# Ledger of designs, part 4: VHH binders against q08ba6

Target 1, 224 residues: q08ba6
Amino acid sequence: ESEYEERRDAEARRVKSGIKQASIFTLEECARIEAKIDEVVAKADKGLYREHTVDRAPLRNKYFFGEGYTYGAQLEKRGPGQERLYSKGEVDDIPDWVHELVIDRLVTHGVIPEGFVNSAVINDYQPGGCIVSHVDPIHIFERPIVSVSFFSDSALCFGCKFLFKPIRVSEPVLHLPVRRGSVTVLSGYAADDITHCIRPQDIKERRAVIILRKTRADAPRLDS
Key: E = the ipSAE of ESMFold2; O = the ipSAE of OpenDDE; V2 = 0.75 times the mean of E and O plus 0.25 times the DockQ between their complexes.

## First folded at step 1 (VHH)

Design p104 (framework vhh_gocatamig_d2; at its last look DockQ between E and O 0.05; V2 from the best seeds 0.00; counts 0 for: pae E 12.0 > 2, grease 26.2 > 24.2, SAP .724 > .668, placed apart)
Fold by OpenDDE, look of step 2:
Structure p104 (fold): chain B 224 residues (1-224), chain A 120 residues (1-120)
Amino acid sequence: as target 1 above (224 residues)
Amino acid sequence: EVQLVESGGGLVQPGGSLTLSCAASGFTFSSYALAWYRQAPGKKRELVAGITSGGSTVYMDSVKGRFTISRDNAKNSVYLQMNSLRAEDTAVYYCAARIGYSYPWEYDYWGQGTLVTVSS
C-alpha cells in the first residue's frame, strides 16, 4: 500500500510538471466571452453552422472551428490513434471574437505564440455532463494543449477510468481545479502520457471550455 | 550545435528488415519528443512514428505492427525497427525532435535523412 501510494505520488508529480495554469481573464472579460459562447449556441440551434461544426451529446455540445476531427462512424477503425481531421472546409472558420477576445490575450501573455492556433473547440457542458478519459490525439495536434474555462468552476482529472451503465469514474491520479477564467496549458506527461477527463460530479453548473490547438502539418485527414 | 544524424538506411528486398538509428547531440535529449518521418519521391513528408519524452508511441496506420520506434536516453538515440518492408516504404527517412511548442516549425530539429529503398 505504501509502495502504491509512492508510485501514485510520483505519477502525480509527473503530471503536474506538464501543467501550467494562469488567471488571465477578468470577470468582465469572462462575461463578454460567455455572451459570445451563448451566441454560438443560439446560432447552432438555428442550424446556421456547417454539419460537422456542431456535435451534440447528452449534457454536452461541442463546436468545432478552424479544424475539426472525428473518431466516429466515418472511420473504419475506432479508438485512440485512429482520429482523423475532417476535410478542409467541413467546419466553420474560427470566429473573429475568439481571435480578438481569447487568442490575442493568450499571445499577449506569452501563453502561446502568434499564429499557433488553427483549431478552436468549444465544449459546453450542462450539470452532470462529462468528458471521458482521453489523450488529445498526438498524431493530430501539436503541443501544448491550451484551454480556457468559463461560466463556472470545475476540475480536470488525470488518470481516471470510465465505466458505463451506470457511469462510474475511478479515483484520479491528479484532481486539478479549473476555475472560471483560468487558462490551463498541458504539455509533456500531462498531455501525452496520461488521460484526462471531466467527471460528472465536477460539473455542478453549466461550464464551457474553449480548447485552442494547432494541428500537425501531417495530420491525417478524411477524404472528401 | 544541435545535430541529428540518421543511419541504417539502404537497399532491402520486400519482406526484409532494417533498423534505423538517429544519434542526437547539442540538446537535452530526454526532454524531447522524437519522431521518424519519411518522404517518398513526389510525395509530402509524413509522420511514420513518434515517441514522447514519457515513452508513449504513435504510428501511422500503414506501419502498425511492422515498425517499432524506441529511444535510448543514455545514448541520445532513437531507433526505428522496420520489419516486413514493402515497396511503398521506399523513402528518405528523417529523424526529428520537438519540445513544447512546435510553432512556427513542426519540429525543432531535423536530421538530413537516410534513404531506404525496398526493391526486388
Scores: ipSAE 0.006, ipTM 0.247, lowest interface PAE 11.6, mean pLDDT 90
Fold by ESMFold2-Fast, scan of step 1:
Structure p104 (fold): chain B 224 residues (1-224), chain A 120 residues (1-120)
Amino acid sequence: as target 1 above (224 residues)
Amino acid sequence: EVQLVESGGGLVQPGGSLTLSCAASGFTFSSYALAWYRQAPGKKRELVAGITSGGSTVYMDSVKGRFTISRDNAKNSVYLQMNSLRAEDTAVYYCAARIGYSYPWEYDYWGQGTLVTVSS
């Protein structure tokens, strides 16, 4: 088992080398941003957003701003690698508060360059919510992938297998704690060469994450 | 060629004030974020203050209320007004610009630095 353990540990180090984390946001800043997330939820519940801005799933609602994409749901065999951006204007613009309270803070701290973000996604999880193992679509998004966590502490797992009936997740190669108010930046091996997931057991209380990305200039789009 | 040139550093007594200036060239100044970092001997370089193209600012806790960052897009310059200076503010101060994707957490382009020494 030592050879297996050595290879696993080597992969964990490769994953870790592609991850940067910082605690940039204060408790007071987190509370302000969380109040704004609640305003997004309330507006969505009133039906005031465009159809493709809001994506509802069990224990997880997703809110697309700036750019949105589809997983190819129109075809039975479409999946990873088949994602396409919606035509421009099909999702609501990134809210001013996201620029002011989140993006500008990341820019001033040197996390991302000015003008990098043109896609912002808010994932709002109820306890037991999850996201299955995946790689953020390489053909859609530039690296790095930047996320900021709100409401509660959680964890991001890398290199795990997601099983259903019931939902079970294998032991990860890397279990990465993600605290409320922390910024996580994924590049290199961590973004491209290993899957990541959020396990149901890692969402013990409501959690939201704001994912900030830049779409590739050559990203495929649905025609209009 | 991107260049950042700092000026305004010097020796000052505790409680005194200094204004640092950074003159930028080689890029569209009004479109990018600028920052002031500092590094004291034997310590890591740290972010003191930053400003976006839109004027949003960030400050290190220990300088909040004492330092003010500002920019003048017509002059391609960013400034750091430092008031109520303390001995622990002694450092080389660097102007930095965030233009590309070179490194997470790091500004891409740096000036040569300007020394600020606060006596006693």
Scores: ipSAE 0.014, ipTM 0.501, lowest interface PAE 7.8, mean pLDDT 86
Fold by ESMFold2, look of step 2:
Structure p104 (fold): chain B 224 residues (1-224), chain A 120 residues (1-120)
Amino acid sequence: as target 1 above (224 residues)
Amino acid sequence: EVQLVESGGGLVQPGGSLTLSCAASGFTFSSYALAWYRQAPGKKRELVAGITSGGSTVYMDSVKGRFTISRDNAKNSVYLQMNSLRAEDTAVYYCAARIGYSYPWEYDYWGQGTLVTVSS
């Protein structure tokens, strides 16, 4: 009983030890970036991106730049550890504005070293959208995992279990606010040893996030 | 073997100017971002200005328009031109390089610092 409470508190502390947050982006910078995100959405709606750049789901679209990976659609074995990078050229390059407005700002503020980022993903959520409990694939990506939030405030939840049909989410070990313009950096236990998600109830308004990562040199890739 | 050596600090009157320089060695200078930080007594170290390998810059709000960061890849040097100096600019100024690919902020290289005093 008291051991249970101690274990929960200890896990929350371990998660917090792997999380850093900073507020880098001004309201004006956010507005500029948000306008560029809308341009990405419009370009994708016109079919002007490479085949595997756009991944559509109800209330959540993903836009892969630089590198993209499969997470369940291929007819290979599915599950953790089966993710594979798409072949070179099947995903559009990271747009210049992402480098100029986002990556360069993170580098100059000391969040990440120059040359670190080769993968940028935009997740665009409509109200009630979500992303299920997951760990960013350790066999694909180095740490840290860096994200920047846009449009509206939300929360990143750790240690939840998702149930489907209908979507239900258990109580999190840690409920981490992610505010518009804030940078969230995951490493250690928070990145590797516990799942995270965005719950439908935590997306009250349109929200986007740009996730910045480096793929491992030995990351497995699809043939050709 | 990474070395960062700051110079150009000193005593200056309010409204005056100074140019800080940072000579770098032990790494491929042109490939990495560099920054100036400062620390005043009793305060935490703060980012003053940064510059990427491609020349993109950032400045803290209180120095924007007064300070200019620049780099000279041929001389392996980064500069901070400080104009319209104020008493609150008094601090030890540090050159920093972001060479590591590990945890954020924990594995960067730093110089020993140069003192800037704005008084009298």
Scores: ipSAE 0.006, ipTM 0.321, lowest interface PAE 12.0, mean pLDDT 85
ESMFold2 (binder alone), look of step 2: mean pLDDT 82; pTM 0.819

Design p105 (framework vhh_6fv0_2)
Fold by ESMFold2-Fast, scan of step 1:
Structure p105 (fold): chain B 224 residues (1-224), chain A 122 residues (1-122)
Amino acid sequence: as target 1 above (224 residues)
Amino acid sequence: QVQLQESGGGLVQPGGSLRLSCAASGFTFSSYAMYWVRQAPEKGLEWVSTISSGGGSTYYKDSVKGRFTVSRDNAKNTLYLQMNSLKPEDAAQYYCAKYRGYSGYDLWFDYRGQGTQVTVSS
């Protein structure tokens, strides 16, 4: 038993202590929610949303509801701690179907308290899509961070680093399977003290995730 | 320095075909996945297709499946997009892209060329 193996196992257990997963959505409910996600995509493609509701990137589209945030336009402003909420009114309100089909079910099952969620983000990934190692901004969002996965199975990796020159990804401390219809709740060490990422090889089919959060009352905003 | 040079665009009637090419230089082409992305004048950037470094895996935007085929020739450092049954909604500037890095949490593609314009008109 090497010190290295003992240390890795201890950190993996510490990460796991901050993760809860549940299956509360039936296959029928997943199909209904997925149809609603497709309606969001169709509305965005028709230009029916506010400018900052829709954020398009190669292999991933992001849809902000309730509250949205951004990095500064300058490269030096695109790091941890530099995130700012958009001014009020810049993003569309959380759709009624998100409340009825997703949030209310999480409240009924005791995952979150009533009135907790004021920010919902839909990330829609094409095959090969990814997100770099990060921590959901502590200065913007309260804990827990809640996500619900749709369309296909994937995995969330903890403790990976995206390294440049050359481009490579370090070995994860924890590789967490994320199944279609599963609820993942991040708190403690898993939310605050370790980075997480989605690797391109873990998005083999279209995948979407609905991320549900509460903004801090003191969260910084862009100038009005 | 990485260079990507797109060609093969033009004006075509609905139902027509075009073959786009991308000549790559300044990097080991066979070591990178390559992408086709497009941008219509009043629309955001859209992903169209991906091909793995060896060419064994291909992926497509749902609206182009069965109509577009991506391929590559690693010996010639060239990426291709065969576009059949073209529709008016396919009209856009087309770019080939190599993974550049990341900006914040977004994948940053290397768009070094001017792209190639595809116009679909009767």
Scores: ipSAE 0.000, ipTM 0.146, lowest interface PAE 16.3, mean pLDDT 81

Design p106 (framework vhh_8emy_2)
Fold by ESMFold2-Fast, scan of step 1:
Structure p106 (fold): chain B 224 residues (1-224), chain A 122 residues (1-122)
Amino acid sequence: as target 1 above (224 residues)
Amino acid sequence: QVQLQESGGGLVQPGSSLRLSCAASGFTFSSYAMHWVRQAPGKGPEWVSSISSSGGSTNYATSVKGRFSISRDNPSKTLYLQMNSLRPEDSAVYYCARDLRYFDWLLSEDYRGQGTQVTVSS
């Protein structure tokens, strides 16, 4: 079984080579951004966003800004590689506060180049919330994939199998702690060649994450 | 400037206990995971233990699990390692290390303290 341990360790190192983490946001900056996330939630609860801006699931709400996409629910062929962007204008624009308080700070610290981001997603988890094992669609999004975590500490798992009905998660190749205010950057093997998930047991308190991405110029679009 | 100052080492008999301390300054201590690493004469560095930023999660090397306990006090910016049932093979210089800003398997020497010597002998 030393061969198993060697292979597992080698894959974990390969995953880690594609991950960068930084602590950029102060406690007071986190609180300010969190208040803005609460404003998004309140506006969504009043029904004031476009239909495709808000996606509700058990213990997790997702808010799409700039660009949105379908994941099989509205498509004849479903599954990985079948994702399509919605038509232009089907989701609300990225809020000014996301540019001012989040994107501009990442640019200033050299995490992403100016003008990189055209898609922002806020995932808001209640305790026990989760997201199934996936790869951010390679045919839709350029690399890197950037995320910033808020409200509480959690973890991102790589290489685990996540089955729904009932929810079952295997042991991950890598369990990556993700702290409140931390920036996580995924590229290479970590973004493209291994799945990642959020396990229910890793959301002990409310957590939100802002995911910042650039869509490919050639990304497939509905009715295009 | 990041500074880490270890203390609490010494010469003890096998079976004894020691508590190591690490005083941190120059960064927001409560925002970083912390590690203990040791290096015995003629050996490479060995990771000993880690603790999350909040203290809610801890990990240990197999060689020390059940004997050592890592803890932290964020208000005082201090990291601890309680070492029980010490063995001759635990003799090493013990280093306090701040988690890397970028995720990495290897601990950066740039964020390691000067160390405290632990010697377990008769």
Scores: ipSAE 0.000, ipTM 0.101, lowest interface PAE 16.9, mean pLDDT 82

Design p107 (framework vhh_gefurulimab)
Fold by ESMFold2-Fast, scan of step 1:
Structure p107 (fold): chain B 224 residues (1-224), chain A 122 residues (1-122)
Amino acid sequence: as target 1 above (224 residues)
Amino acid sequence: EVQLVESGGGLVKPGGSLRLSCAASGFTFSDYAAAWFRQAPGKEREFVSAIYSGGSTTYADSVKGRFTISRDNAKNSLYLQMNSLRAEDTAVYYCAATRYPYTLSKWEYDYWGQGTLVTVSS
């Protein structure tokens, strides 16, 4: 039993070693960014974005900028490890406000180097929305993976198993609180050697997250 | 056995050039980010340049525009081309590797070489 506890604690420590969090955005900055997210939603609802920029699902809309990826209907093989980037120009460019209000602030605070980000994804969740356990594709994205949370507090869970009919999520190896305005940076074990998810019970009110990443120079594209 | 072995250090005059090499063995080098650090006499080890597994590069302000980091994954090798060398570049240069760096901090790197001495003097 003590061996089990030690193993569990060792894995939690290993996960924690790959996580950094910072609180660099003020309440006023969060409100300004949130207003810009609402503009993205309004523009998408009017059909003004490119087809592959907008991905709709129950209780969650996803907006891809700069680079987008898929393992959907166009691919021979689907699933983890089979993701491919869309061809250049198939998604809308990263909006200027994302550079000005988000990326430049992260660079100024030493979170990422200048010019690192070429992919930005906005996930917009309704209450009860979720993301099933996954690993951000290692063959597509360099580390670190950076995210900034908006609208409401939530949590990111590591090492969860999803059960369906109805949706239930197992006890995580690590439950990580993610507050409105917080920056979460994933590398090492936390990014690559354990899955992460967002549980339905951790989205009690509207939440959005901006995920900022660098695609690998050798990342596979849909046309290759 | 994991090893990083530096070479190419030596004595050079101010304004001169040197190319450092680092040979990696015992692991899949192409999966790792690799970096150069240096330590001048009596000072802490400091970051010089890094190249990520995907090819992105970054440089310390003091060397930007003068040094170029590169890698050859087929040869399991890391390089640092140093141009316009100055007396203040005198240091032991270390090759380092880590699978997934969060920052440019020396504490993020898992594997280290023994170092190669670069002396810039007239």
Scores: ipSAE 0.005, ipTM 0.329, lowest interface PAE 10.5, mean pLDDT 86

Design p108 (framework vhh_6qgx_2)
Fold by ESMFold2-Fast, scan of step 1:
Structure p108 (fold): chain B 224 residues (1-224), chain A 123 residues (1-123)
Amino acid sequence: as target 1 above (224 residues)
Amino acid sequence: QVQLVESGGGLVQAGGSLRLSCAASGFTFSSYAMAWFRRAPGKEREFVAAISGSGGSTFYTDSVKGRFTISRDHAKNTVSLQMNSLRPEDTAVYYCAADKYYLGTRPSEFDYWGQGTRVTVSA
């Protein structure tokens, strides 16, 4: 028992070593960005985006900008490592407001270098929404992985085995609060060596997150 | 289909060394934490060592710290356990295991298992 706890504590420390958080967005800035997210939702609901820009689920909508990805060409190969980028031009470009209100602020505060981001994803969750345990695909995205949370406070769970087929839920190694307006940066162990998830109980109110990443030059594409 | 195939078991004298290998196929190797467990006759499987997907983090049970070293080779899709200064109490069947999510010590936390390789350490 004590050996198990000692190992969990060591793992939690390793996860924490790969996580940095910052609060750089004011309440006014958050409200302005949230209004822009609502404009994205409205535009998508009118069918004004490319097909591969919008991915809908009952309690979670995902909006891909700049680059988008999916599982490999074979329908039955949808596991880790099978992710492929869509062909260039199959998703909408990163909106100007994302550059002006989000990316430029991160650059100014030293979170990322200028020109780093070529992929932006907006995940918009309704209460009870979730994402199963995963690692952002290492063969697609460089590190760090940067995210900014909006609308409400939530949490990321690291080392929580949350998966369907069958449903499996385990105690998290780390339960990380992610507050409205907070920036979370994942590198090292936290990005590569442990899964993270969003549990339904951690989305008490509507929450959105903007995930900002750089694709690898050698990332595989779905077609040529 | 997912397979884990262990090799390298055998008979050794106390104080000797042995290297176990586990070849993995049918899944994205770098996305899985890998572990070694062992089972002595009449006992349950116990944790021995684990290594993270990147290879950047390792964990060992206290009785093998300083004697055993776990490593992985992404190019060959293998995980290895270098066992030095072997003791009669290390006698067991050694199992390779994979977990997609994190380094666990409980057998029930692991998604995939090999068939095992037998290690016998004589006095």
Scores: ipSAE 0.000, ipTM 0.266, lowest interface PAE 13.0, mean pLDDT 84

Design p109 (framework vhh_etentamig_d1)
Fold by ESMFold2-Fast, scan of step 1:
Structure p109 (fold): chain B 224 residues (1-224), chain A 123 residues (1-123)
Amino acid sequence: as target 1 above (224 residues)
Amino acid sequence: EVQLLESGGGLVQPGGSLRLSCAASGFTFSSYGMSWVRQAPGKGPEWVSGISGSGGSTYYADSVKGRFTISRDNSKNTLYLQMNSLRAEDTAVYYCAKLGYSSGWYRGAFDIRGQGTLVTVSS
């Protein structure tokens, strides 16, 4: 084993130390939550959500609840650290079913403290959908970052480089299987000091993820 | 080292009641949500009920809502399950569980460490 391989393996262990995974949702509970995600999609397709609640892309739709963020059109530069929360009231409130079927279950199982979540995002992927390497904005969100996966099994990769034209993804430092109904909790090195992505080859069937976070009290907002 | 010790099970007639207890040690009990999980003969584990670390929030599987009550005493590091209106289908080994975390690996639904307590509902 080379020094390079030893260093890479050491980094993989540092990443793993910041990851917790659990299963708390039965197959029946997953199906019930998935039906509620379909209701969100149907409501969005009818134009019943606020403008900044729904963000559409060819193989991925994103639904922001509680708080939403973007790069402001008025910002001179776009990139890490430039994210801003939308003004208060610009996105729809977190649906009651998210509290009842998802957040409250995480609190009851000791995953997060009571009252932690004020931002919920549903990412709904079609086969071949992806998310490029990133770090959840440190200046916007407290840690931990909590996600719950639905519809199908997938994987989360850490330390990948995304290249375009054509799309190419380097070998990850850590490949983390993510099963339907599993909870993944990111803190420390895994949340802050390494990028993560979802590779197109890891979305073989429809997948949705509910991402649950707390915004920082001092998080920057777009001008009102 | 996390230790969980269940007790209070036994033989009871349909419509009867039992109270289960779980004594916890080796971790800061009040900082963790706790659950009751049951496993009937030849079947996989089924989540029954859960309670937040403070005791302020409680949740139940549809099969036990209105019949079972989960509670905790953080001063005694003890979790309880009051079971009323028991049915034959409630027959199972009952385990208390702290949510189990996997560091990079999926390890299943619950961190079950005790021997469980057997509840048999029959005439």
Scores: ipSAE 0.006, ipTM 0.235, lowest interface PAE 11.4, mean pLDDT 83

Design p110 (framework vhh_gocatamig_d2)
Fold by ESMFold2-Fast, scan of step 1:
Structure p110 (fold): chain B 224 residues (1-224), chain A 120 residues (1-120)
Amino acid sequence: as target 1 above (224 residues)
Amino acid sequence: EVQLVESGGGLVQPGGSLTLSCAASGSIFSSYALAWYRQAPGKKRELVAGIYSGGSTVYMDSVKGRFTISRDNAKNSVYLQMNSLRAEDTAVYYCTAKVYGWTTRDYDYWGQGTLVTVSS
């Protein structure tokens, strides 16, 4: 209808070209994986994980396995492009159940090659929880970025701007429904050239996502 | 557009057997996770059996050992072999597919349903 809307629609198509989705997990498999996520939460609440495995935020807890990262080694060098991996051994290993119930299923379905994943992150959201617009750090992680959604349906939004006090989120370039048990694979433009977020209004019930990635061999690490 | 067409429903006596078939069209069938759900009058739809693209299966506890789900990728079909049928198995049976979506397209395609009545 307008040149602005045509440009935005063209960008949405470019984003879509970098996204693949699959539904390989049944309700029963989801329930089994969800029970394992609850075990992770219970273990974290008892203080049994390493310091950098658990990251707590309002309405969202994040659990890093295999590899973890921070948004900069020094305070003045924090922000996009300043992410650094933690030193080896500072994060708990990827649980066996993640390999057996999640990663092996993705390999069997041809989503990722065998041995690809060395980083698994569980984000556990309470209703109204969110994650601000970001790009998974290109200098830390190889593509594709793979995520699997649990507990409830939600959405990924691309091209949003977050405003605070109160939290408000602009209209997305692309609103991508993400169903319980679905696999979302990000590459190309969708992974590298546009931000993505989870809006508070898209978390109506508890939701968790398991994000599976491979760190680059040359990824920067904190001084050790 | 994905279409699912069920067949094989009907009236059967307790202890009898019946085979349900579901033919799928559109998209790549081999990437689908396929399942049979049922809905009895006044109840929510419940999963009866599922089969993944890799061939692994799941079953509702009350049908384990009696029902067998299988797939034939060459025929784009999924089957539910039902043995030792009971009155409680009376329901409309629905075929459903979860697709390997290559876009932001729909998930959980549903067939029209096929009625299974177990009664003497």
Scores: ipSAE 0.000, ipTM 0.114, lowest interface PAE 17.6, mean pLDDT 81

Design p201 (framework vhh_gefurulimab)
Fold by ESMFold2-Fast, scan of step 1:
Structure p201 (fold): chain B 224 residues (1-224), chain A 123 residues (1-123)
Amino acid sequence: as target 1 above (224 residues)
Amino acid sequence: EVQLVESGGGLVKPGGSLRLSCAASGRTFSSYAAAWFRQAPGKEREFVSAISSGGSTTYADSVKGRFTISRDNAKNSLYLQMNSLRAEDTAVYYCAAETTYYVSYSEDDYDYWGQGTLVTVSS
């Protein structure tokens, strides 16, 4: 029991060592960015984006810009490690407002170097929405993984297991609060050696996150 | 290893100004992110301001527009210029440094800490 607690606490410290958080967006900047996210939702609902830009799931819509990838749905081999980038041009370009209101601010504050981001994903959650435990594909994306939270406060959980019918989530190794407007940067153990998820109980109000990443030069692509 | 020593604390009247300094010794801290935290009587330690190794700054909402953080890497020094001081700014102010260029709002992410300097704002 003691040994189990010691191992768990040691793992939580390893996870924490790979996480940095910063608050660089004012309340007014958050409101401005949120209005732009609403414009993305409205354009998607009108069918104005390319097919692979929009991915719909219960209580969560995902919007891919710059680069998009598949979890192996179009491949004979599927699952972790089998992810492939879509062919170039299959998703819409990163909107100018993402560069102006989000990426440039992160560069100015020293979070990422200029020109780092070539993939931006917006996840828009309704109350009770979730994303199952996963690792951002190491063979697709360089580290760090950067995210910025909007609309409401939530939490990112590490080391959880999901059970279904009904959805039940095990106790996390680390429960990390993510506030509206906060920047979360994942590297090392936190990015590579433990899964992370969003639990349904951690989305009490609408929440969105913008995930900003760089694809590896050698990242595999679909041959099509 | 970096050792941090704060100075410049004292008694000031509301609306006054004060400049805190933090001197680093041992190794240069030019590659480190640095921050100011404060702890008011009876309260938990809270974030005030941070500066990256590249000079990008962040501030807590309560001090934004009144406080300015800066660094001089040639002198291994960090500064906090405090203007328009209020009674609620009364606290022990701590200098902290982190070995990465990213800034953090969590005190647990800072490897090196100073001993603290008291700032009292009262008439």
Scores: ipSAE 0.000, ipTM 0.198, lowest interface PAE 10.9, mean pLDDT 84

